# Designs tried in a protein design chat: VHH binders against Protein BPS1, chloroplastic (BPS1). Part 3

Target 1, 306 residues: Protein BPS1, chloroplastic (BPS1), of Arabidopsis thaliana (Mouse-ear cress) (q9lmm6)
Amino acid sequence: ASSISKLVPKEKSDILTVSWMKQAMESLCETHNGIKTLITDLELPVSDWEDKWVDVYLDISVKLLDLCNAFSSELTRLNQGHLLLQFALHNLEANSPQNLSKAQSSLDSWKQHIVSKNPRIENCRAILSSLVQTLNLPKVKNSAKGKVLMRALYGVKVKTLYISGVFAAAFSGSSQNLMYLTVSNELPWAQSFMEVQNTMNAEIKNIFLSDGLTVLKELEAVASGVKKLYPAIQQGSIDPISLQPLKDSVTELSNGIDLVSKEVDCFFKILLSGRDTLLENLRSMGASTLQATSPKKAAGKNYRGF

## First folded at step 1 (VHH)

Design b3 (framework vhh_7z1x_3)
Fold by ESMFold2-Fast, scan of step 1:
Structure b3 (fold): chain B 306 residues (1-306), chain A 122 residues (1-122)
Amino acid sequence: as target 1 above (306 residues)
Amino acid sequence: QVQLVETGGGLVQPGGSLRLSCTASGFTFSDYAMNWVRQAPGKGLEWLSGISWSGGSTSYADSVKGRFTISRDNAKNTLYLQMNSLQPDDTAVYFCAKGPYDILTGYSFDYWGQGTQVTVSS
């Protein structure tokens, strides 16, 4: 199982990297898969859940699916920028006035592209705010096993919200999406979480004070590499050796985005699978309870159209 | 190879004190939260206390709060548990465990020590 402290980078330079985001999203996938193991260990099949637990799960999961869609949208958008960079590099290698002009245009388009706002990322703030409003530790009086499950779900929600907030901040370029979650000190992990949150948020805020084109390390490395080439492009000559650092940075960024995209897709599939299983169990349970309980309500209202 | 070695257990009278130590090797000790967990004969695991990687935050189970104190020395790669006002019910094998208490799976720590026996006479 994953822990919050395992997500803390050893060096501050790892904060707000695509590499860290891959690890964080992978950790969320592990955490949500762990819920299946916990349910099995507690011997609480979905059909035995209270209605309120079902509603909580469904409400949370649809909002998390929306966050995954927003993140996938942004990763796809950034990956489309990769095509502009590849076209620019191709033209820089050709090193003629016409090709250098095409490269300059492509790099300008790339800059315009990556600073453009993504409406789906902007919507993440509203989704996260909605999820935060429902962040409370449920009190379960009827089942010791249900209490363990509800406390575990609360912690999963805290971890998911925090990581999602970091993703939204990184993708939007705004620290306004960072979460400042309050958790009950009665929980054994609460103090460790608060320390992680405070340490991470302090460093993230520090990164936002930098005058870069972006706050993502790998993306900023590409932007810096592009900036260094402008004098040579405008002078009409490019040294082939000076292109290699940019090529390396472009490759690193592309590979990193692909890995994060795969983890986001994995998380989406875990959430969707969980919802499908729950809904199938509800359909099965509904049929069973209809057979077992009084048919008087079924006889009371016959909807015409059957 | 990750290794956690507990020392300091033994026999003690009710009301007495013991200090447990856990020496860690094979990983960067200062990067991880550490915990103490116990298991009484014939009973399940009970999480007792956790400490953040920096030592700045600590948490305790209600059963030991006010009696036990967790601490760490990152320079020495060592975790401590100071146990005061010991009760017969504190008789158990005490384990050092790496990682924060996992709220999802409870006691799913990635590495454990072999444990040290603490016996409190009635």
Scores: ipSAE 0.000, ipTM 0.141, lowest interface PAE 14.5, mean pLDDT 77

Design b4 (framework vhh_7z1x_3)
Fold by ESMFold2-Fast, scan of step 1:
Structure b4 (fold): chain B 306 residues (1-306), chain A 121 residues (1-121)
Amino acid sequence: as target 1 above (306 residues)
Amino acid sequence: QVQLVETGGGLVQPGGSLRLSCTASGFTFSNYAMNWVRQAPGKGLEWLSGISGSGGSTSYADSVKGRFTISRDNAKNTLYLQMNSLQPDDTAVYFCAKEGWFGELYPFDYWGQGTQVTVSS
């Protein structure tokens, strides 16, 4: 399947899940690695790039690194909540008045932790807006290879912006981070992307309209399980059978967060490696004293045959 | 299931010609740009030629321009590469590739198994 079709879950209820986020981040890693391979296949080394192409890549990559840091921050915060849940479950199993009191305190702390705002996630809106402002398909003069590369970078930016917007919306609990991107009809994938965006956005809006502590499916399953236990804790008696579904939900959430974290880390490393390679090549040229800028190479060969 | 099957390779003398075919199934062939790429022994992938979904636009790498011709038959879901004036340096495994999601030559959505072309006396 295409990378677009991989973004649409077979079940609409799987939208806004840590499972989907893992798959979406894997897809971004594949896409960004593809850019390195494309540069090699086109035999268009960065030394041959126009200054504006270098600027586009460096601007995009630094903002994407900032988004990765924000997402990693939120995943770490959610993982800290896991410790509160484990402590609560341990105390619920002991089923004494003292232990039930400790469990309730821990669950109350977890609930407060989950609803608290993460400033880095709030800052994602500004980063995404900045990236959208520079979302344009560049016109490439007299370079067929450059046209292919710029079209690829545009597509990568569109895909990355959309997925990042969904992550920011999920983590912030605000649909204001959700992207509504307009894509150039010059590109063969434009219609397919617009259809995916419309389908995903419609379902995401429906999820935001539902009642709940969070919009992430696995996290909300834990929240629902916790809510069902409060009356029993207040009554001073826990049915052991009532604990297994919550334990299962907690384990599923923890495993999901771990998998998403690993993919975000991989994406960060891919972005950093790409940036380091570009900057190293620019330093090796020795023609410019400014990082991120290199003189435009004088036209020698016709790039028509990319 | 999306599938691409390359055929038409073989052994040919320098200066000879071959016609490669790629049969596509599992997707709406006319909606996607198609490409030919090759991999010579011990080397990376080299993009050779691309054709738009309608067949109205074609492009070629400098190394094959004037010698190779890309074409397609959308009624038959088939992509072609006519190779003329073959040189020993054209020895490679040839792959057809469907245009990727972000409209680049690579990564492609699907690659075939490839067909071997050997140019030798």
Scores: ipSAE 0.000, ipTM 0.140, lowest interface PAE 14.0, mean pLDDT 77

Design b5 (framework vhh_7z1x_3)
Fold by ESMFold2-Fast, scan of step 1:
Structure b5 (fold): chain B 306 residues (1-306), chain A 122 residues (1-122)
Amino acid sequence: as target 1 above (306 residues)
Amino acid sequence: QVQLVETGGGLVQPGGSLRLSCTASGFTFSSYAMNWVRQAPGKGLEWLSGISSSGGSTSYADSVKGRFTISRDNAKNTLYLQMNSLQPDDTAVYFCARDHYEYLWGSYPDYWGQGTQVTVSS
């Protein structure tokens, strides 16, 4: 409940920033590591899960990995733009007509680069839509520990799906990726989540109505700084000191993108590790039952050994 | 003592016009680039327009391009912003700001006026 409230930054102007994205993704890593600890503490072996829950987990995890790959590809694409900005800044400092022409050309290339579409990000909508269909609070029978785990997993799905939707909206430049999730009133944190979702979505929608090149604050600051330099470039000279605000914005954006990338990579590794552990458990279980030792344990267990 | 004083703000109807003035004293006005910046209620600062020391180069934010015109009279130490086709979302406090250099929106503005309120309302 407390952790959900922390998704809303203190200042509304901090919504849709690479700084917020770093914090949100870091929060997902902590949440997914926490669920691993909970599973261990409850002593719930994966072998006790229904086969259908295993299949659902594998389907969800591969889709989340695909989202991580899409986000990483976009962060890499934006970081490639950093080289164009650095080349432009270097040429602006040289302050000759030839170098200013090179700088303008590089800045034009950067602007075209940041507004170009990423097909992987466009595919996020289909993935998110599919994930929404799996958002159900399951009924667990005859296990108090199982009920605790299933409710925790449901909360993790809600948080993961919402944050992923915000990332997809930010990177695609389309509010169509924003999630409007309905959560079960059975859960004590349901009202807190709905309030957070309503507050965040209202502000995000307002940012999308703003007349800017991007919806990400740090990226828009760089774009604004680039635009302000046009008259100085046309005048044919630029003072090195007059470049400092843009240099600061470029550094802030680059550092922010690197931090978000590291957190996305962390989340990817957490998901991959969980998936590998599950698949290895299934392989070990399949091998054991195929040896015709303990035939009763083979009944009702499925392993697809491709 | 460097001083910048904005005047010309007030209440205006949507679609109306206003001309803001900024009178500079305490420095050689003709040696500095000048800027107009605004702050809407509950929002951050938005750069609107800049003009070189000679007045030969100007630049505008997309939100005001085609509607606002920046100009200066170095003989009178005065900066102007002609605002046409005003919209309710142009409601803000408008500041003039000086740069140390002849470049438009140079490094950081080092001196600001106290601002003048513009309210666009029917």
Scores: ipSAE 0.000, ipTM 0.072, lowest interface PAE 25.9, mean pLDDT 76

Design b6 (framework vhh_7z1x_3)
Fold by ESMFold2-Fast, scan of step 1:
Formats: structure tokens, sequence, C-alpha cells
Structure b6 (fold): chain B 306 residues (1-306), chain A 122 residues (1-122)
């Protein structure tokens, strides 16, 4: 949980960037891999989990997979826009009236593409609201190991929800997706998290008050570069040197989107792997119950290393 | 679901041939002009060829004219690029793109495929 404080950039206005999103998603992958190691080290068998915790995990994991799919769809959509930008740049370099007309058409299509709503991103708000309802710290009696695990899982949920809210806000261009989480006072890091959340949310709100085409810094840099070229395109003359800042911005955005996409895919695979492992263990339990063999023997075997 | 999916890329030796396919879904394929575009490593996009909705108008970039042939099968919702006499400098990711118009080329590309890699080397 305190690891989220490491994600506050030196320049706080940089919070809504593809660079930050890459780091944040990479951090989630590390956090979820770390929890797998913790479960193994504590040697807590899944057979000790109540059925309700299994159902809660399966419900949460499906919703997180849906969020990953929404984020991947938006990254793919933004990458489609990148191709329009590259095509426009190619035509701007040719610098003939016909090519400049084609470049302007491509840039106009890109602007329409970027301001278009993604239904999957719009649906993130409902998913996030549903996930907030599952945010609770279970009480564990008579188990020091159980307390450690439950506190760790709660911190992971808080971090995952907050970062997902920032992604949804960035991609939707709507502050309604931004999370305002309250955490249990039982946790020593609660106050520190609330301070980080308040600081980040204040800066995010400031960015949303800016009069830009988008709230995502690298995307807005491209939009600004495009806007600066329109007068030259209209006048039928492009200085090749004036294209370099836009080329640099387009490259930075493209590289950033690719890196974020790879981390989202990594997170998706981690979630899917955890879900598959649990479902495999549940199928093994069902098979042993249907047979005359001892369910206790099957349960002990199937819960090893989970 | 509106999408374009390219297939047929791969490794080929200089002088060889490849045929790329682009399968369209989620829109009325035979209402629109279709295009092939490529991006070589470290370079911008290069438009290669365009074909109108009914194959009545076809155009090629000078770099591929005489070597590449664009065609379409509206019954199969598929666009093709037959590439002959391939050279090492043809190494690129090849994209298909839908135009917003039926007979115009390079106006407003509103749908792009994800691309297919073509590598020309020994």
Amino acid sequence: as target 1 above (306 residues)
Amino acid sequence: QVQLVETGGGLVQPGGSLRLSCTASGFTFDDYAMNWVRQAPGKGLEWLSGISWNSGSISYADSVKGRFTISRDNAKNTLYLQMNSLQPDDTAVYFCAKDSYSSSFLDAFDIWGQGTQVTVSS
C-alpha cells in the first residue's frame, strides 16, 4: 500500500501521463506477484478459505479482467489514431497542395477519433463502483499469519482500485472515475495513503480544469502540435523544420502507449493465471466429492502451493 | 465489431513473392475504397496502393508500380496485395486501411488493421 507513494512524480502535474500509467501498471504487476509469494511463504492452505471468500475473489477477478479489457481497447483505439498521425506527417513532408489536403483530412479524422467516446471506458465507472462495495478488511481471529495476509490483500485492493480509477479518469476524460477511498484506521499506513490520494487527486482535478482536447499529457502535446500546423497547411506551405516537434511528440506518445499496453497485458495474464489456478483447485475438489475417496486427502493435495 | 485483419506476411528471400490478405468485418465492405500502407523500420508511413469500391479505379505508388498488384473480392469482404520481385527495402509492417469514400484514395482513413510483418532477407 505504501508503495503507491512511490508513484507520486517529482512534477505532480505529470500524474496523468502514459509514462506514469506504465509505471503504475508495472507496480500493480509487481504487487500481485508479491502477494502470490506471500501466500506461498505463509503456507496458508486454500482449504481454510470460506466459500464466500472464493466467490468474492472470483467476482473481483472477473471485474478486474473487464477493466483490463477496457484499458486495452482504449490503448488499441489510441494506437489506431497514431497511424493517422504518421500518415499525415508523411503527406506534410511531400509539401504539395494535394498532399497537404490529404494531411489535413487525416488530421481532422484523428481529432474526431480522439474525442470519440469508448463505450468500454464509459462502463468502467459501473465496474469501479461495484468493486468499491467489496473493499473491506476481514476480521481474522487466532491467526497471526491470517492477519498478515488479510492486511496485505486489503492494501493490494486499495492500490488496485485507486490506480484503476486514475486510468479510467485519464482515458474517459471524466473526473467521475477518480477514486476517493477511505481505508481502515486499523492500518498503520492509512493516514499516509489518504495524504497521497488527496495530493494526487488535487493535481488531477487541476489538470481536468485545463482547457485541452484531452487530459493525458502526451496526447495533449500531440494535439497542440497539430493545432499549430493548421495555419501553415491552410496557407499551402510547410517548413520541414516545424514538423520535428510534432514528430517527437508522436513518437513519445506511441512508445508510451506500447509500454502501457504491454503492462496491462501482463496484469491481465497475472489475474487470469490466479483465477485459473483457483478454478482448477475447485474442479479437483468437485471430482473428489463425487467419488468414494476421501475429500480431505484431495483437498490437502490440491491446495498445496496456492 | 468494426475491424480489419491482415494475414500473409512472413520471411521471404529477395526476388520472392508474397500475397497479403485483409479481411473486413462490421461494415459494408463494397461501399468503400481500400488502401495498402507500409511502415519500414525507423521510417514513416508510405502509401502503396488504393482500389475503389468496384475495382474500377486503382492507383499505385511509384516505388511498387509494376511489382505489386492490389485486388478485392467483395463477396469475401477481402482485400489483397500480390507482391512480386521483393527487395530487402520492402521489409516493413503492412497495413490495410478503409477510406471514408467509395472512389477516393488517401482522404479520410477511418479504420486501420493492426498490420502484418514482411521481412525480405536471405
Scores: ipSAE 0.000, ipTM 0.231, lowest interface PAE 16.9, mean pLDDT 78

Design b7 (framework vhh_7z1x_3)
Fold by ESMFold2-Fast, scan of step 1:
Structure b7 (fold): chain B 306 residues (1-306), chain A 123 residues (1-123)
Amino acid sequence: as target 1 above (306 residues)
Amino acid sequence: QVQLVETGGGLVQPGGSLRLSCTASGFTFSSYAMNWVRQAPGKGLEWLSGISGSGGSTSYADSVKGRFTISRDNAKNTLYLQMNSLQPDDTAVYFCAREEPYYDFWSGSLDYWGQGTQVTVSS
């Protein structure tokens, strides 16, 4: 029986695209929603979790929320570049020497904007390194259901960390953000994951070696289109038909960024909802435990996670 | 409890078209990615196409890309495969399958399968 790897692009050229990023983030949203269903089906409500696992979940989820905020900030920054491109295209269509000069200036500003460092993206490396330290497959000896849940959660963590690393690498333009995860050999997918990780990381590094302004395919298509227009702008002769490929690339990039932003927001809301549900269950559990068990234990639970 | 039922198979001439349907029941259909897989006589399983729970993302095997189109109607709990430009090599039993995303790093394990529907491309 072979597993189907939906996140592996059909073509190597589809690696490091906003299209792939949209699919990858959508897949994370589906995976994290699936965990909610699994918990329900196994009848392992949060109240049955050990306090240590609750703390681990809260620590991991806040770090994942920080990653989502960093990714959203970068997507917003890239979208701000879209305004410079639209202004440039408007001036190129006017085709006067004064408007061509304004277009040139706007395109130069866009190039500076795109290569600018985002401190929030730079901080992703520290967050990802911290999350890797928490990547442990716990042993559950007394519960078959607990073993299924812990293995599922471990797989979700591996998937989330790897995809987040690819996002951080794409947005930072640095292969140092790529994850090189080691996975427990107890899991049947461990070897397949290692092979996929090695293949994707090798191809991503090859893209970083390319002579481009950026590593994102759709963004580089816009950059290439801009570069092709400079000689015509300097000569003062712009054919309106020659602007269509750039207009198409700009529209494709803008639409792609919007779709990725939507999926990042969805993932953020899923994580936040999970945290809120856990914290609410801890508050409710503290009250019921106070009535059913020792007051000291109930008091301890009320202080933890509040 | 979980059931997947394929329909729409049959005999078709080379170059013809068929539309397969898969009706799902016993689970929240929109929460699961769905796949089409086929098995030709004397061969192993071949993955053809996948679609996300929302329908926003699709993927295809190189052998069918441009000829087959996967789609879904979550209001009807139904998955579709539109097959165009059919070739004799497309003769196979076609299965719809549900994806079990949380058990696999790459969201690729298939946990429930239909009985399959026979597609024969021949004159």
Scores: ipSAE 0.000, ipTM 0.277, lowest interface PAE 12.3, mean pLDDT 78

Design b8 (framework vhh_7z1x_3)
Fold by ESMFold2-Fast, scan of step 1:
Structure b8 (fold): chain B 306 residues (1-306), chain A 121 residues (1-121)
Amino acid sequence: as target 1 above (306 residues)
Amino acid sequence: QVQLVETGGGLVQPGGSLRLSCTASGFTFSTYAMNWVRQAPGKGLEWLSGISGSGDSTSYADSVKGRFTISRDNAKNTLYLQMNSLQPDDTAVYFCAKVRYLTEHSYFDYWGQGTQVTVSS
């Protein structure tokens, strides 16, 4: 609950920024590492889980990996725009008619690149909708440890789904990806989450009502800077001093995208590691029935079963 | 600080050969796929070739298949492009480029300054 409240920035203008996205994804990495520690501390080995819990985990984890791949794809696509901006700025500094023509072409290509849609981001809506349908707080009887774990996993799922929805909305430029999650009232953090969700969603919708090229603050700063240069390029005269604010905005955007990308990669590795550990534990359990016999069908490298 | 430095460009006659080199520093070279990209005068960027971090897998654009060979020396942190049977339309600035993510090979984060190749009689 407390960790969810920290997602609300003190300044409303900071809600849809690459800076906020870095912090939000970092928070998800911490949350998913925390659940791994909780499973260990409660001494609930995967062998004691019902088959349905294992299947649910594997299904959810593969969908979350798909979301990470979509987000990484979009961050990489946005970073390709950085090269077009650097080429444009270099040509603007040279200030000859031929170089100004090249700069204009690069800026036009960059603008087209930024407004173009990424099919992987568009597919996020279907993935998120599927994950919402699996959002249910299971009833656990006769296991105090199982109840603690299931409630913790439910909270992690709520947080992950909400933050992923914000990312999908920001990258798609569509508020339709924004989540409106209903949380069980029996949980002590439910009211706090609903307040955070309502506050964030209201401000995000206000940002979407603006006439900007993009809803991401740092990207919009670059777009605004580019727009201001067009009259000077058409006039054939560039003031070198007027280029510095755009250079600063371009650097800030590039650094921000890099930090978000590193956190998304970290989250992907955490999810993949968890999935691999679970699958290896399941294979080890299967191999225990074969350690006294030779395998009838060769599959993988298991030297105990041979 | 990541740096990529291309060398080996110059003027050659049609049918000639050139070998480009790209020296990398500031990252674990053997871990990342590397690519060659060119920009002809008045045209956009054209991807030419890519090579995996280990060097085991290579890919080429149809325009250069059979004429260009990409290779790398991970001990020397150096990427190469051997260019044979050069044509006037191969005239361009040639850049080496590093992939941004280990899991995504379609997009690049660092490019060299470029080296000029001119094919003219």
Scores: ipSAE 0.000, ipTM 0.213, lowest interface PAE 15.4, mean pLDDT 78

Design b9 (framework vhh_7z1x_3)
Fold by ESMFold2-Fast, scan of step 1:
Structure b9 (fold): chain B 306 residues (1-306), chain A 121 residues (1-121)
Amino acid sequence: as target 1 above (306 residues)
Amino acid sequence: QVQLVETGGGLVQPGGSLRLSCTASGFTFSSYYMNWVRQAPGKGLEWLSGISSGGDSTSYADSVKGRFTISRDNAKNTLYLQMNSLQPDDTAVYFCARGDLEYSSWGMDVWGQGTQVTVSS
């Protein structure tokens, strides 16, 4: 979508940042809320869906919820490292041999914590691969409103899948989750999306080829600050003024993670609400089916609407 | 067993052109996303270009976009990089590297030995 172009930062080095991730996830929440409004405005009832379309939607929504849960688990894990950093900073300020020893121990623990792999994030690769297989622009027959909705939903899927891939790549520390999506040229935003994808993916791959502890800019700033302290700790003397840049980086990282977590929670709730609404509608339709209603229920099975 | 072999490197003058080839063996080449990566003297690795398993999707780093063209011939198990308008800054060892899946860059797990490209008068 055209809204994806707004996510390209002025400096390419800012692409893999918690600041960008907050903006990207906020954009997804806005996009999915926009779709809810469009569905309402088009007045398309979900009862017109084929049974297979319902099953596909439920499977896709579960996978997106699993991605949100994986992202939330990683954000929580990274934020747990904040306590180790705070304890280290407190001990560095005390500037005695005993306190410096405690600080080094905490920084070593933090470094080990940050490089540890999260199984939920590693599982995102399989989920994303599965979701790519469902990325098709479906044909809608006999409905101008249905065509508008299906094209909008396709654009939402493309945007959601691409952004989720970037998140998974950033959190896994591996470019394995980056998507190279092909979009139908009949869509007016296809060329713009492909240009954004190519530009962002090229820069992301270059960041992954660099020698850092992590690929997230704010997290790497903290790691770099920590690395610079080790010689001073071993010399047994810390200049209090030299701690301020690290304190600033730690605060920026913590605040950024909190903001991203908030947006991921927002997206989860939007997905869950949509799923709950569909399940309630299916429950009502199932009760009608059990009561042996007439064949009129089969009318429109080749349409998508709601 | 599983290997990638680059050829086509050499000395070229500024503004010149070179075409690199990468021959794959020991795996189903047509099932994998392929990449070109370079390393200039004293610098880290720089990703340049990638191509989907079927050749229908390509991507480029901004530093080479418009000058380099990636392509593949699945019948010959060969990946290509056409390099035009070469500059001294393009001097590097060029590697081809295999991605994991046909439709995305799933990391790079098999690398060639590299081929040296030197752009100098």
Scores: ipSAE 0.000, ipTM 0.300, lowest interface PAE 15.4, mean pLDDT 79

